# VH-VL binders against AP-4 complex accessory subunit RUSC1 (RUSC1): the designs that were tried, part 20

Target 1, 145 residues: AP-4 complex accessory subunit RUSC1 (RUSC1), of Homo sapiens (Human) (q9bvn2r522to666)
Amino acid sequence: DVGHLVLTTLCPALHALVADGLKPFRKDLITGQRRSSPWSVVEASVKPGSSTRSLGTLYSQVSRLAPLSSSRSRFHAFILGLLNTKQLELWFSSLQEDAGLLSLLYLPTGFFSLARGGCPSLSTELLLLLQPLSVLTFHLDLLFE
Key: E = the ipSAE of ESMFold2; O = the ipSAE of OpenDDE; V2 = 0.75 times the mean of E and O plus 0.25 times the DockQ between their complexes.

## First folded at step 10 (VH-VL; framework fv_ixekizumab)

Design v04 (from u03 with light chain S96G I97T F99L; at its last look DockQ between E and O 0.37; V2 from the best seeds 0.00; counts 0 for: pae E 7.1 > 2)
Fold by ESMFold2, look of step 10:
Structure v04 (fold): chain C 145 residues (1-145), chain A 120 residues (1-120), chain B 112 residues (1-112)
Amino acid sequence: as target 1 above (145 residues)
Amino acid sequence: QVQLVQSGAEVKKPGSSVKVSCKASGYTFTDYWIHWVRQAPGQGLEWMGVINPRGGSTDYNQRFKGRVTITADESTSTAYMELSSLRSEDTAVYYCARDEYDSGWYFDLWGQGTLVTVSS
Amino acid sequence: DIVMTQTPLSLSVTPGQPASISCRSSQSLLHYEGYTYLHWYLQKPGQSPQLLIYEVSNRFSGVPDRFSGSGSGTDFTLKISRVEAEDVGVYYCMQGTYLPLTFGQGTKLEIK
């Protein structure tokens, strides 16, 4: 069962990767301090950039799914949606190119900070690991558990 | 059994340092942030800081002016809090507590507490 | 820092009677995403604190339904509909909206 393996192995692994080196809080002039999470990285990633239009549509779809009761479940559903639409590599690539956002959200020792600057082979290795998924066709239920 | 188990009581002299350990078991250590909270005798609770065990990111209560250092060891599922330049006012019970990665900063599990006594 | 002020600081209640504890914050605790990070803990004699209520009104697992929380903005209340002997201890409110995380002074509940 491909859906089960994705939920029990890939989604937790990607959640952990996005969480690596996240600052616990960030300052926001309008709302004060805001807790960082992998889901909040998704939210931030879909706002700027013309090439992320379809990612914003997926974000909105996941946000409207009432049975998803936690941000972890929403993050998992977003990953499932990226697989269904073959956008997983696109999302990670676009995230890694947003230096301003990465500097705001991550410590310099975090995976994405290292992948952009001090250890660019990490970016290459991540994208190579994700590449085989782009040739597979997925029809995953976003509410699957 | 889901639990946080802390190291034993310590007696320290002013000016020294103390390092308290907090070992997690029965759950995935890296899915939860570890906070440190202290309670002076007969007084309330004071938040000291937090660590994200994935990668070791920390935030501290600035009231401690860099005297507190929080670390984590993923391989042993253990968090540590070190308080330096100890003063008599630092006599307190020190607790570790966990907060789920995507929660609203509430502590659903606490360690048993570690009494640190600072006296000459 | 957000100051959390509890009233009363001490409460003596006959078993079976209700109790009410107030918690006021120096600033609104409403997060811009619509959540209010106000939580309640009970520290029984000789024990670590334990979570009772999270995000204003949600009872934590295993907490009896005689405990309820309410409030918004800066004013919050914990109610116990029928106090029992096992409810003795110190009750703390805590805010998680702003750094540093801060607690109220505590309310000691005793049985008459």
Scores: ipSAE 0.019, ipTM 0.675, lowest interface PAE 7.1, mean pLDDT 86
Fold by OpenDDE, look of step 10:
Structure v04 (fold): chain C 145 residues (1-145), chain A 120 residues (1-120), chain B 112 residues (1-112)
Amino acid sequence: as target 1 above (145 residues)
Amino acid sequence: QVQLVQSGAEVKKPGSSVKVSCKASGYTFTDYWIHWVRQAPGQGLEWMGVINPRGGSTDYNQRFKGRVTITADESTSTAYMELSSLRSEDTAVYYCARDEYDSGWYFDLWGQGTLVTVSS
Amino acid sequence: DIVMTQTPLSLSVTPGQPASISCRSSQSLLHYEGYTYLHWYLQKPGQSPQLLIYEVSNRFSGVPDRFSGSGSGTDFTLKISRVEAEDVGVYYCMQGTYLPLTFGQGTKLEIK
């Protein structure tokens, strides 16, 4: 099953990639301090004015799914949604180009920080790896576990 | 097999320090945070602190007033908890535990525990 | 710090009968992401704690369906529909919404 393969291989790999070099905490005016996660990267990346409208729509859809019980599951659902809409490469490309977001959320030694700075080949290689997935047609259930 | 294996029991004098190890296996060490929780004899559970093995960021329970130091060695997939200025009240079983999720905190895997006895 | 209060502190139950444990927090455990990080652990005699229920009502892998969790805000309940001998131990609720993490006092479950 394609869905199972995506959840057990691709999603964990992308989760680990987005987590690489992530700062552990962020200041929050309401809660004081919030734990950083790949899902928090998704949230930050789709803020009004910072991302494509379609990505914001997907984020809103995923964030409203009550059966999702963790930020990790939400992140995975978001990845599934990106695959369904052929936007996986687009989201990663937009993430890599957002200097403000990267400075805010990532350490200089993180994958994305390095990809934007001294090692641009990392960015190119990642996008090349994701590109084939954008030409495939997925119909994945966002609640698939 | 996914597991956390802790170092053996310790007997310490008051004023000394103890360092307990927690070796992870069966999963990617840097994908999960490691917490330390202790339990005095016949008592409940007390959270001590946490570490992100990826980068080594830590947070501590302020009730320990800086006596706790948590570290991690990625090369050996091992987390450590050092407690200094030991007192008799520090006699307890110390547990390491794995944090399963990215947001909030909860433990899906526990070590077997390490008894630390502080006695003059 | 968040204070977690369990009731009762001890239970003696006849096998096959139900059991219920209450856990109350000093403030709401609703996280900004919309999840409530209230969890239940069981520590069997001579063993390490083990996860039973996470985020109020989700059974952890391998946990029998006779265990269930419910609640919201500041009031939570763990229920065992039919207590078995293997359920003996100390049950702890824990809040994972705020640091420092805090546990209830524990509820000791014994068989009559």
Scores: ipSAE 0.401, ipTM 0.832, lowest interface PAE 1.7, mean pLDDT 92
ESMFold2 (binder alone), look of step 10: mean pLDDT 93; pTM 0.955

Design v05 (from u03 with light chain H31Y; at its last fold request DockQ between E and O 0.84; V2 from the best seeds 0.00; counts 0 for: pae E 3.3 > 2)
Fold by OpenDDE, fold request of step 14:
Structure v05 (fold): chain C 145 residues (1-145), chain A 120 residues (1-120), chain B 112 residues (1-112)
Amino acid sequence: as target 1 above (145 residues)
Amino acid sequence: QVQLVQSGAEVKKPGSSVKVSCKASGYTFTDYWIHWVRQAPGQGLEWMGVINPRGGSTDYNQRFKGRVTITADESTSTAYMELSSLRSEDTAVYYCARDEYDSGWYFDLWGQGTLVTVSS
Amino acid sequence: DIVMTQTPLSLSVTPGQPASISCRSSQSLLYYEGYTYLHWYLQKPGQSPQLLIYEVSNRFSGVPDRFSGSGSGTDFTLKISRVEAEDVGVYYCMQSIYFPLTFGQGTKLEIK
């Protein structure tokens, strides 16, 4: 079904994309330095002042889902939530527009860094690919595995 | 069948460099961080650094003072660790290990180790 | 760097008897997201280290239920309910929250 397709194709692809050029460690105001992961990118992207209220709400919801025992599953659940709320394009757009966050998390040669700087066509193409998903109506269970 | 296979033992002179390889097979190379850990004879484990095979970003233990360089080749699913300005105290078994994205940064798979002997 | 202190550094155990290894960190290993990244490895003689326990108390695949991990904050324990000959080797705890990653000194387990 659609859920299986999303989890086996789209989610891994987006996870890999978010991982591209990701630094192993990043500076953190609370912990000094912290390990990086695609899920940590999600967390950083929805901090107050950096994202829409709805994205923060979705993050909070996913982060508190007890059945999700791994950050990988939480990342996938977040993607499912974005699809349900038609915000997938919005999240990726917002991530690509946050220069400070990208500099913190990614190498200059990472996909998102390049998309914002030297190769803006990457950003445009990604958003165009994601745009059709925003016009579809999804009713995916965030705990679907 | 899932494994990390490292290059063979090395004997080096002080001041020279050594480059150890770590080839991954049986899994998607770009889904895991690759770490390097060494162990001097009769001693414990020392973390050296890590690389993201997707993009090649690295972080190193500052104790090595810039002598270590970790690289990765996605096309061959191989990670490399080069240690320069070798000293006798660099004599050790060097291990590569994988760490899955969005895990707890634990090493669920290790290479067999590569002995590097530094002697005049 | 985070200092990981294991005790004891060596122990000799009669087969069938229990064993316990302590690991103490110089700083809390509780991540603000609620996870604790303390892991245990076993290095059998002449072999590479192998994962035993991850995130304090989770047994890695294939690890016998004789092994268990517990603890919180700065104090952690690895327990073997019934030591077997195959358990001989050096046990290491590792923290992976703080840069750089650090290991305990290792605890050598021998059979009497």
Scores: ipSAE 0.734, ipTM 0.917, lowest interface PAE 0.7, mean pLDDT 94
Fold by ESMFold2, fold request of step 14:
Parts: structure tokens; C-alpha cells; sequence
Structure v05 (fold): chain C 145 residues (1-145), chain A 120 residues (1-120), chain B 112 residues (1-112)
């Protein structure tokens, strides 16, 4: 069904996209350098002042789901939640507009860095590809795996 | 069969370079960070650096002062570690290990190790 | 760099008896979310290291029940409830959250 297709194709594809060019460590002014991961990108993207409140609410919901035992599963659940709340395009748009965060997390040749700077059509094409999902209504179980 | 298989032992002269390979099989190569760790004879483990196979981002232990270069080739599922300007102190077993992008950040699989001997 | 200090550096144990290895970090390893990225590896003679315990207390797949881990903040312990001959080797703790990744100096376990 549609949940199975989203989980087995869309979610892995978006996880791979977020991992593209990701630095193994990111700088933190207080604690030095700490590890990065695709889930840590989601966490950084929803901090106060870096995203809308609705994205932060979804993040909090996913973080509290005890049966999700890995950050990979949390990442997938976040994508499912974005579909349910029609925020997938919003999240990618918000992430790409945060130049400070992108430079902290990614190589200049990573997808999001290129999409913001050297090849801005990548951002446009991604959002156009994601837009049709914003008009569909989803009721996906966040624990669906 | 999930494994990391490294290239064979090498004997090198001081001042030369060595490039050790680490071939992944049985899993999706680009879903894991690849780390390199070395162990001098009779000594403990020393972390050398890490690569993101998706796009080639790296971080290196500064103790090697730019002598280490880690690369990855997605088409062959192989990571490489090159150590230049070899010294006798670089005689060690060199291991590759994987670390899942979104897991507990532990090394759940190690290569068999490659002995590099640096001698005149 | 975070220094990981293991004690003892060497341990000789009669088969069937318990063993305990301590690992202390030079600063807290507590990550937000309540997770602590402290792991234990065993390197058997002539082999590469293998994972035993991840995130302080979780046994990796295939690791016997006699191995357990505990601790928090800066102080961590690996315990073997009944040492067997196959447990000989060098045990290492590792922190995996802060740059650079660092290992303890190792604890050699031998049968007496």
C-alpha cells in the first residue's frame, strides 16, 4: 500500500539525500566538535529560531515515540509525519534557507550546499518534485516500519 | 556475508607512502561512515579519521599532521587510507571499521587488519 | 582530547570467577536526550577488535549474558559474571561522540 511504498522508497531516498556531503563532525562553540547524522540534521533544523513551530511540534512528537529504537526509524517517522501534516516541502525549504546551518553541516559540494549556492536550480527542482505530495492527504502510522 | 576485507600486508621504506584498501560486501556501503584505526605492535588503538562515502567528507586526527588521506569509491564499495612520509613509528596494523549513519555510533564491523612495516 | 582511563591494565582471573574493568573519561559523556555513547570492544589474541557492549549497557548481537555494562557521566564498568577461557584478550572502552574519537589504553584479561 501507500505507507509501504513511502517507507521503502521515499524515506530511504530522502535519508540518502540528507546524508549527501554531510560532515562526520560539526562544530559546537561550547563542547568542541560532535558527531553528525541525518537525524541530527532534523534536530538542528527545528531548534527555536530556525523553523516554524509546527515542525518543532512534529519533532517533539517523534522524539517521544518509545518504540522507535533507532535514529533511522525516527528520521523515517519524521518524514511520515511531514506527509500527514503537509509540511514536507516546508521543511526542505526551511532547511535550504538556513545558510549558517548548511555551512556547519555540509561540504560545499553536498546537495544542499549546491542547491543554496552553486546550483540553485537543484532547490527549485526538489521542491517542484515534492509539491504534489503536499496536496495529497495521508494518514500514516508513525510506527509503521 | 557482511564483511570488510582489507588489502594485504606491506613493507615500505621510510619517506614513502602506503595506500590500504577496505572493500565492503553484503551491505549498502553508502549507509555507513568508514573509520580507520591503527595499532602499533604491543600498543592500544588509535583513531585516524573517518569518511562519509556519500560525497567524500572527511575528518582526520590532527596527530597525523595532514599525512593521512581517506577516500571512498562508491562504484566498487571500497574505502582507502593513504599515509604519506612514512616513519618507522608508523609500523602498525591498520584497521577499517564501519559506523552506521543513524545508530549508536559504534563500530559493529571491523576489517581483518593490514600490517604495514616501515623499515630500511 | 577526551582521555579514557582504564583500570586495571592487566587482570588474571581463575575460570568461573567474576571480572570487572573500569573506564573513566576526563569529562562527562552524557549527550542530550539522555544517551551516553560509551562502548566496549574485545580484541582476542590475533584478531581484530569486536563489539561487546554499546551505549554503556546494551549487549551486541551474539554476546553472552555474562557480559554486562554500567555507569554514567564519567565512570563506567564492564563486568563478566563468570570468566571463560574464550574471554581472554584485551578490552577497550571508546567514546564516539566527541572529536577526536578516543579509546582507553586497554585491559588485558588472562586466565590464571
Amino acid sequence: as target 1 above (145 residues)
Amino acid sequence: QVQLVQSGAEVKKPGSSVKVSCKASGYTFTDYWIHWVRQAPGQGLEWMGVINPRGGSTDYNQRFKGRVTITADESTSTAYMELSSLRSEDTAVYYCARDEYDSGWYFDLWGQGTLVTVSS
Amino acid sequence: DIVMTQTPLSLSVTPGQPASISCRSSQSLLYYEGYTYLHWYLQKPGQSPQLLIYEVSNRFSGVPDRFSGSGSGTDFTLKISRVEAEDVGVYYCMQSIYFPLTFGQGTKLEIK
Scores: ipSAE 0.391, ipTM 0.813, lowest interface PAE 3.3, mean pLDDT 87
ESMFold2, look of step 10: ipSAE 0.177; ipTM 0.746
ESMFold2 (binder alone), look of step 10: mean pLDDT 93; pTM 0.954
OpenDDE, look of step 10: ipSAE 0.647; ipTM 0.900
ESMFold2, fold request of step 14: ipSAE 0.007, 0.007; ipTM 0.607, 0.603
ESMFold2 (binder alone), fold request of step 14: mean pLDDT 93, 93, 93; pTM 0.954, 0.954, 0.954
OpenDDE, fold request of step 14: ipSAE 0.513, 0.517; ipTM 0.874, 0.875

Design v06 (from u03 with heavy chain E100Y, light chain S96G; at its last look DockQ between E and O 0.06; V2 from the best seeds 0.00; counts 0 for: pae E 9.7 > 2, placed apart)
Fold by ESMFold2, look of step 10:
Structure v06 (fold): chain C 145 residues (1-145), chain A 120 residues (1-120), chain B 112 residues (1-112)
Amino acid sequence: as target 1 above (145 residues)
Amino acid sequence: QVQLVQSGAEVKKPGSSVKVSCKASGYTFTDYWIHWVRQAPGQGLEWMGVINPRGGSTDYNQRFKGRVTITADESTSTAYMELSSLRSEDTAVYYCARDYYDSGWYFDLWGQGTLVTVSS
Amino acid sequence: DIVMTQTPLSLSVTPGQPASISCRSSQSLLHYEGYTYLHWYLQKPGQSPQLLIYEVSNRFSGVPDRFSGSGSGTDFTLKISRVEAEDVGVYYCMQGIYFPLTFGQGTKLEIK
């Protein structure tokens, strides 16, 4: 099943990619300080401003789903939602273009830091690998991880 | 020299407003959060609020009931705290303090303080 | 709000003798990652506060090793192994985990 394959292979792989070189803590106005996770990257990436409405809507939807009790399950649900709306490449592209955000979130040795600096081909290779998913149609259930 | 330099002492009447400035120098202003803390005569320290100069996000101690507004100007490396509807109980020394970004909320650099006196 | 309670509120010490200041929080200051965000400041007479110790026991740059911090959960202690004249002032603990950030009442240290 395609849903099962996405949950057992793609989501863990993307989770590991986003976690690579992530700083362990960041300051937070509400809680003071929190441990970083790939979900915290999602939260930072969709902050208000000139962001697209669909990304903020998906974040809000996922964050309100009570059965998703862990940051990992919320991250996976966000990926599933991006697949359903064909925005996976868009999210990664927008993340990689935000140098200020990346410098706040990642150590210099992380994938996205290297992709922005010393090894820019990493960015293009990631987007090329993600592009085929944009032509596929998904109807994945965000709750059945 | 790394420092926070605040505006001078003020004498105000009840019901008016005061705006205290805090100019940062010797470091990258947008890399550190700026907090405001006050100290009434003979009393302890009271946290008033914080601003992240990178983006302008703020949070306030609700004890001030919306009378405090904190802003920052990146182009001048200056943070501001405005306290409105002043009362005699607002007589205090007002400090700005720099928060180290990388770990818990602690203040590694303080301004010299600004005395605000509210008297009729 | 987290209430921070210091004892004693005033302390008079002969130079060269030890001093100890207690700070108690109304709830645990332990972060979910195992860090505890309890900090100590010294306000010398006529000066702004200055950081002494962050995260319970870490001395800030330039702070002498006669200052030490300890504690866990809700109970914390600042110790000065041998008090010097330069140590006079008011000591504050602060919790740095939940807004509003809150300070203890202060402990005034004087030389006998």
Scores: ipSAE 0.007, ipTM 0.543, lowest interface PAE 9.7, mean pLDDT 84
Fold by OpenDDE, look of step 10:
Structure v06 (fold): chain C 145 residues (1-145), chain A 120 residues (1-120), chain B 112 residues (1-112)
Amino acid sequence: as target 1 above (145 residues)
Amino acid sequence: QVQLVQSGAEVKKPGSSVKVSCKASGYTFTDYWIHWVRQAPGQGLEWMGVINPRGGSTDYNQRFKGRVTITADESTSTAYMELSSLRSEDTAVYYCARDYYDSGWYFDLWGQGTLVTVSS
Amino acid sequence: DIVMTQTPLSLSVTPGQPASISCRSSQSLLHYEGYTYLHWYLQKPGQSPQLLIYEVSNRFSGVPDRFSGSGSGTDFTLKISRVEAEDVGVYYCMQGIYFPLTFGQGTKLEIK
């Protein structure tokens, strides 16, 4: 079904994309050292002032789902949630425009860093690929594995 | 079969450099970060550093004072660890190990180890 | 650096008897995300280390149920309910929350 296809193809692809060029960790003045992961990118992207309220709500929802026992599963659930709410393109667009987040979490040679700087075509191409998904209606279970 | 295969044993003179390779197979190379851990004869385990093969980001144990360089080649699914200014105390078995970057820092797969002997 | 302290450093056990290894960290291994990054490895003679337990109490794939891990904060324990000959080797705890990653001294388990 559609859910299975999304989890086995789209989610891994987006996971890999978000992971491209990630630094190993970042220092947090309050919580201490944090390991970088695609889920940590999600967390950072929904910080106050960095994302829309709806994205923050989705993050909060996913982060409170007890059955999601790994950061990978949480990331996948977040992607499913973005599809359900037609916000997948929006989130990636906002991520690419957040210079502070990118400098904090990514190497300059990472996909998103390059997309923002020397290779803007990468950003455009990605968004064009994701845009069709925003006009589709998904009803995916966030706990689907 | 999922495995990490390391290069063969090395014998080096003090002051020289050694470069150990770690070839991954049976899985997507860029889905796991590669760590290097060494073990002196009869001693415990010492973490040296880590690399994200997807982009090449690294971090090192500062105890090595910049003598360690870790690299990765995505096209060959191979990680490398170079240790310069070798000393007799660097005599050890060197291991590469992987961890999934969405998990905590733990190693679910290890290479077979590479013995590096530093002697005059 | 976080100091990991194992006790005992050596253990001789009669087959079929239980074994227990303690690991203490110099500071808490509980991450604010709720995970505790304490892991256990076994290095059998002449082999590479292998993962036994991750995040305090989770058995890695293929690890017999006679192995169990417990603890919280700074105090952790690895237990073997019935030691077998194949359990011989050196056990290491490792903290995986702060760089540099650090290991305990190792506990050598032998059969009487």
Scores: ipSAE 0.056, ipTM 0.720, lowest interface PAE 3.7, mean pLDDT 90
ESMFold2 (binder alone), look of step 10: mean pLDDT 92; pTM 0.952

## First folded at step 11 (VH-VL; framework fv_ixekizumab)

Design w01 (from v05 with light chain I97T; at its last look DockQ between E and O 0.86; V2 from the best seeds 0.00; counts 0 for: pae E 6.7 > 2)
Fold by OpenDDE, look of step 11:
Structure w01 (fold): chain C 145 residues (1-145), chain A 120 residues (1-120), chain B 112 residues (1-112)
Amino acid sequence: as target 1 above (145 residues)
Amino acid sequence: QVQLVQSGAEVKKPGSSVKVSCKASGYTFTDYWIHWVRQAPGQGLEWMGVINPRGGSTDYNQRFKGRVTITADESTSTAYMELSSLRSEDTAVYYCARDEYDSGWYFDLWGQGTLVTVSS
Amino acid sequence: DIVMTQTPLSLSVTPGQPASISCRSSQSLLYYEGYTYLHWYLQKPGQSPQLLIYEVSNRFSGVPDRFSGSGSGTDFTLKISRVEAEDVGVYYCMQSTYFPLTFGQGTKLEIK
């Protein structure tokens, strides 16, 4: 079914995309340098001033789900939540537009860094691919496996 | 079989460089980060650095003061660790280890280790 | 750097008896996400290290239930309910909450 397809194809693909060129560590204002993961990208992207209120709400919701025992599972749940709320394209768009965040988390040769700078066609292509998903109605359980 | 296979033992002179390889098999190379850890004879474990094979991003233990270079070749599923300006205290067994980077940064798979001996 | 301190550095245990190893960090390993990245490894004689426990209390696949991990903040413990001959080796705790990753000194377990 649709849920299974999302879990086995879309989620892994988006996870890999977010991981491309990701720095293992990033600078943190409080503790210095912290480990990185696709989930850490999500967290950084929904900080005040970096995202919409709805994205922050989804992040907060996912963060409080006790059954999610790994950052991978949380990233997965966040993607499902984005689909449910028709915000998948919005989140990726907002991520690509945050130059400060990208410079902090990614190498200049990473997908998102290139998409913003030297190869804007990458950004356009990604958003076009995600756009159809925003017109579909998903009712996915965030804990779906 | 899921495994990391490292290159053979090395004997080096002080001031030279050594490059150790770590070939991954049995899994998708880019789904895990590769760390390098060394162990001097009779001593504990020391973390050297890490690489994200997707894009080649790295971070290093600053204690090595820029002597360490970690690279990865996706086409061959092989990670490399080069240590320059070798000194006698660099004599150690060098391990590569994989890490599922979004599950807690623990090393669930280790290479067999590569002994590097630095002597005049 | 985060300093990881293990105690004891060595212990000799009679087969069938329990063993306990402590690992203390110089600061809390609780990540801001709510997880604690403290792990335990065993290095058997002549072998590479192998994962025993990840994230404080989760046994890695294939690890006997004789092994258990616990703790929070800065204090962590690895316990072996009934030590067997195959448990001989050096145990290491490792933190991966902060950069750089750091290990404890190691605890050598021998059979009495």
Scores: ipSAE 0.705, ipTM 0.911, lowest interface PAE 0.8, mean pLDDT 93
Fold by ESMFold2, look of step 11:
Structure w01 (fold): chain C 145 residues (1-145), chain A 120 residues (1-120), chain B 112 residues (1-112)
Amino acid sequence: as target 1 above (145 residues)
Amino acid sequence: QVQLVQSGAEVKKPGSSVKVSCKASGYTFTDYWIHWVRQAPGQGLEWMGVINPRGGSTDYNQRFKGRVTITADESTSTAYMELSSLRSEDTAVYYCARDEYDSGWYFDLWGQGTLVTVSS
Amino acid sequence: DIVMTQTPLSLSVTPGQPASISCRSSQSLLYYEGYTYLHWYLQKPGQSPQLLIYEVSNRFSGVPDRFSGSGSGTDFTLKISRVEAEDVGVYYCMQSTYFPLTFGQGTKLEIK
């Protein structure tokens, strides 16, 4: 099953990629210093308050799914939703372009920091690997597994 | 077998430094963050800091005022904690503990502890 | 820093009787998505701490069902329905919602 393959291979791989070089805490004007996770990167990456951006809509949808019990499962559900809406490449591209956010969340040696600066071929390689997925049509259940 | 094994007990003089090691085995080292927690004799637990072994990002409890340095060596699956400018009140058992980095930051595995005694 | 206050600091219990330990935080531990990162550890004599309960009420793998956790906001409780000799040690609550991570001062449980 395509859903099972995505959950057991792609989602863990992307989770590890987003975790690479991630700082344990980030500054938050409301809560002081907020803990980090791959899910918190998703939260930071979407534009606040914009209903015209489908990434923000997907984030809101996943955030409100009551059966999801962990940040890992929410991250996986977000990836499944990106596949369903053909936005996987878009999300990774937008994340890599936001230098301010990357410096807040990651060490300079983290994947996304390197892809933005010292090793730009990493960005190209990632997007080329993700491109075929953005062409395929998926109907994945966000609550899968 | 999943475990964290720490280096042996040390006796140090005031003003010196100590470096405690924490070797992970039985799991993927870079999938978990490593924390350091200390416990003075007969006292409670005090969190010292954390490292993300994937890339080496750290955060520290400011109560140590830059005296603590946490590092990790991915090739040996080993984390290190170095405490400098030792004082007698730094006499404690030092623990390493792991947490899964997108969990609730709870420690599901602890090292056996390393007694560091600071005396003149 | 979030201060975690445990009550009582020690208790002495006959085997088979219940025990209850309270943990109070200086401010709410509720995280953005409704999760509360309050955890309980047991340190048996001569051992390192071990996880009992995570995120208020979830028993860690291998923890007997006589242990239960409850609470919300600032007030949390660990209950042992029937204390056994192996439960002797010091119990700590810990919060991980806010930096720095902080522990309660500990509750020593002894058998009469």
Scores: ipSAE 0.042, ipTM 0.679, lowest interface PAE 6.7, mean pLDDT 85
ESMFold2 (binder alone), look of step 11: mean pLDDT 93; pTM 0.955

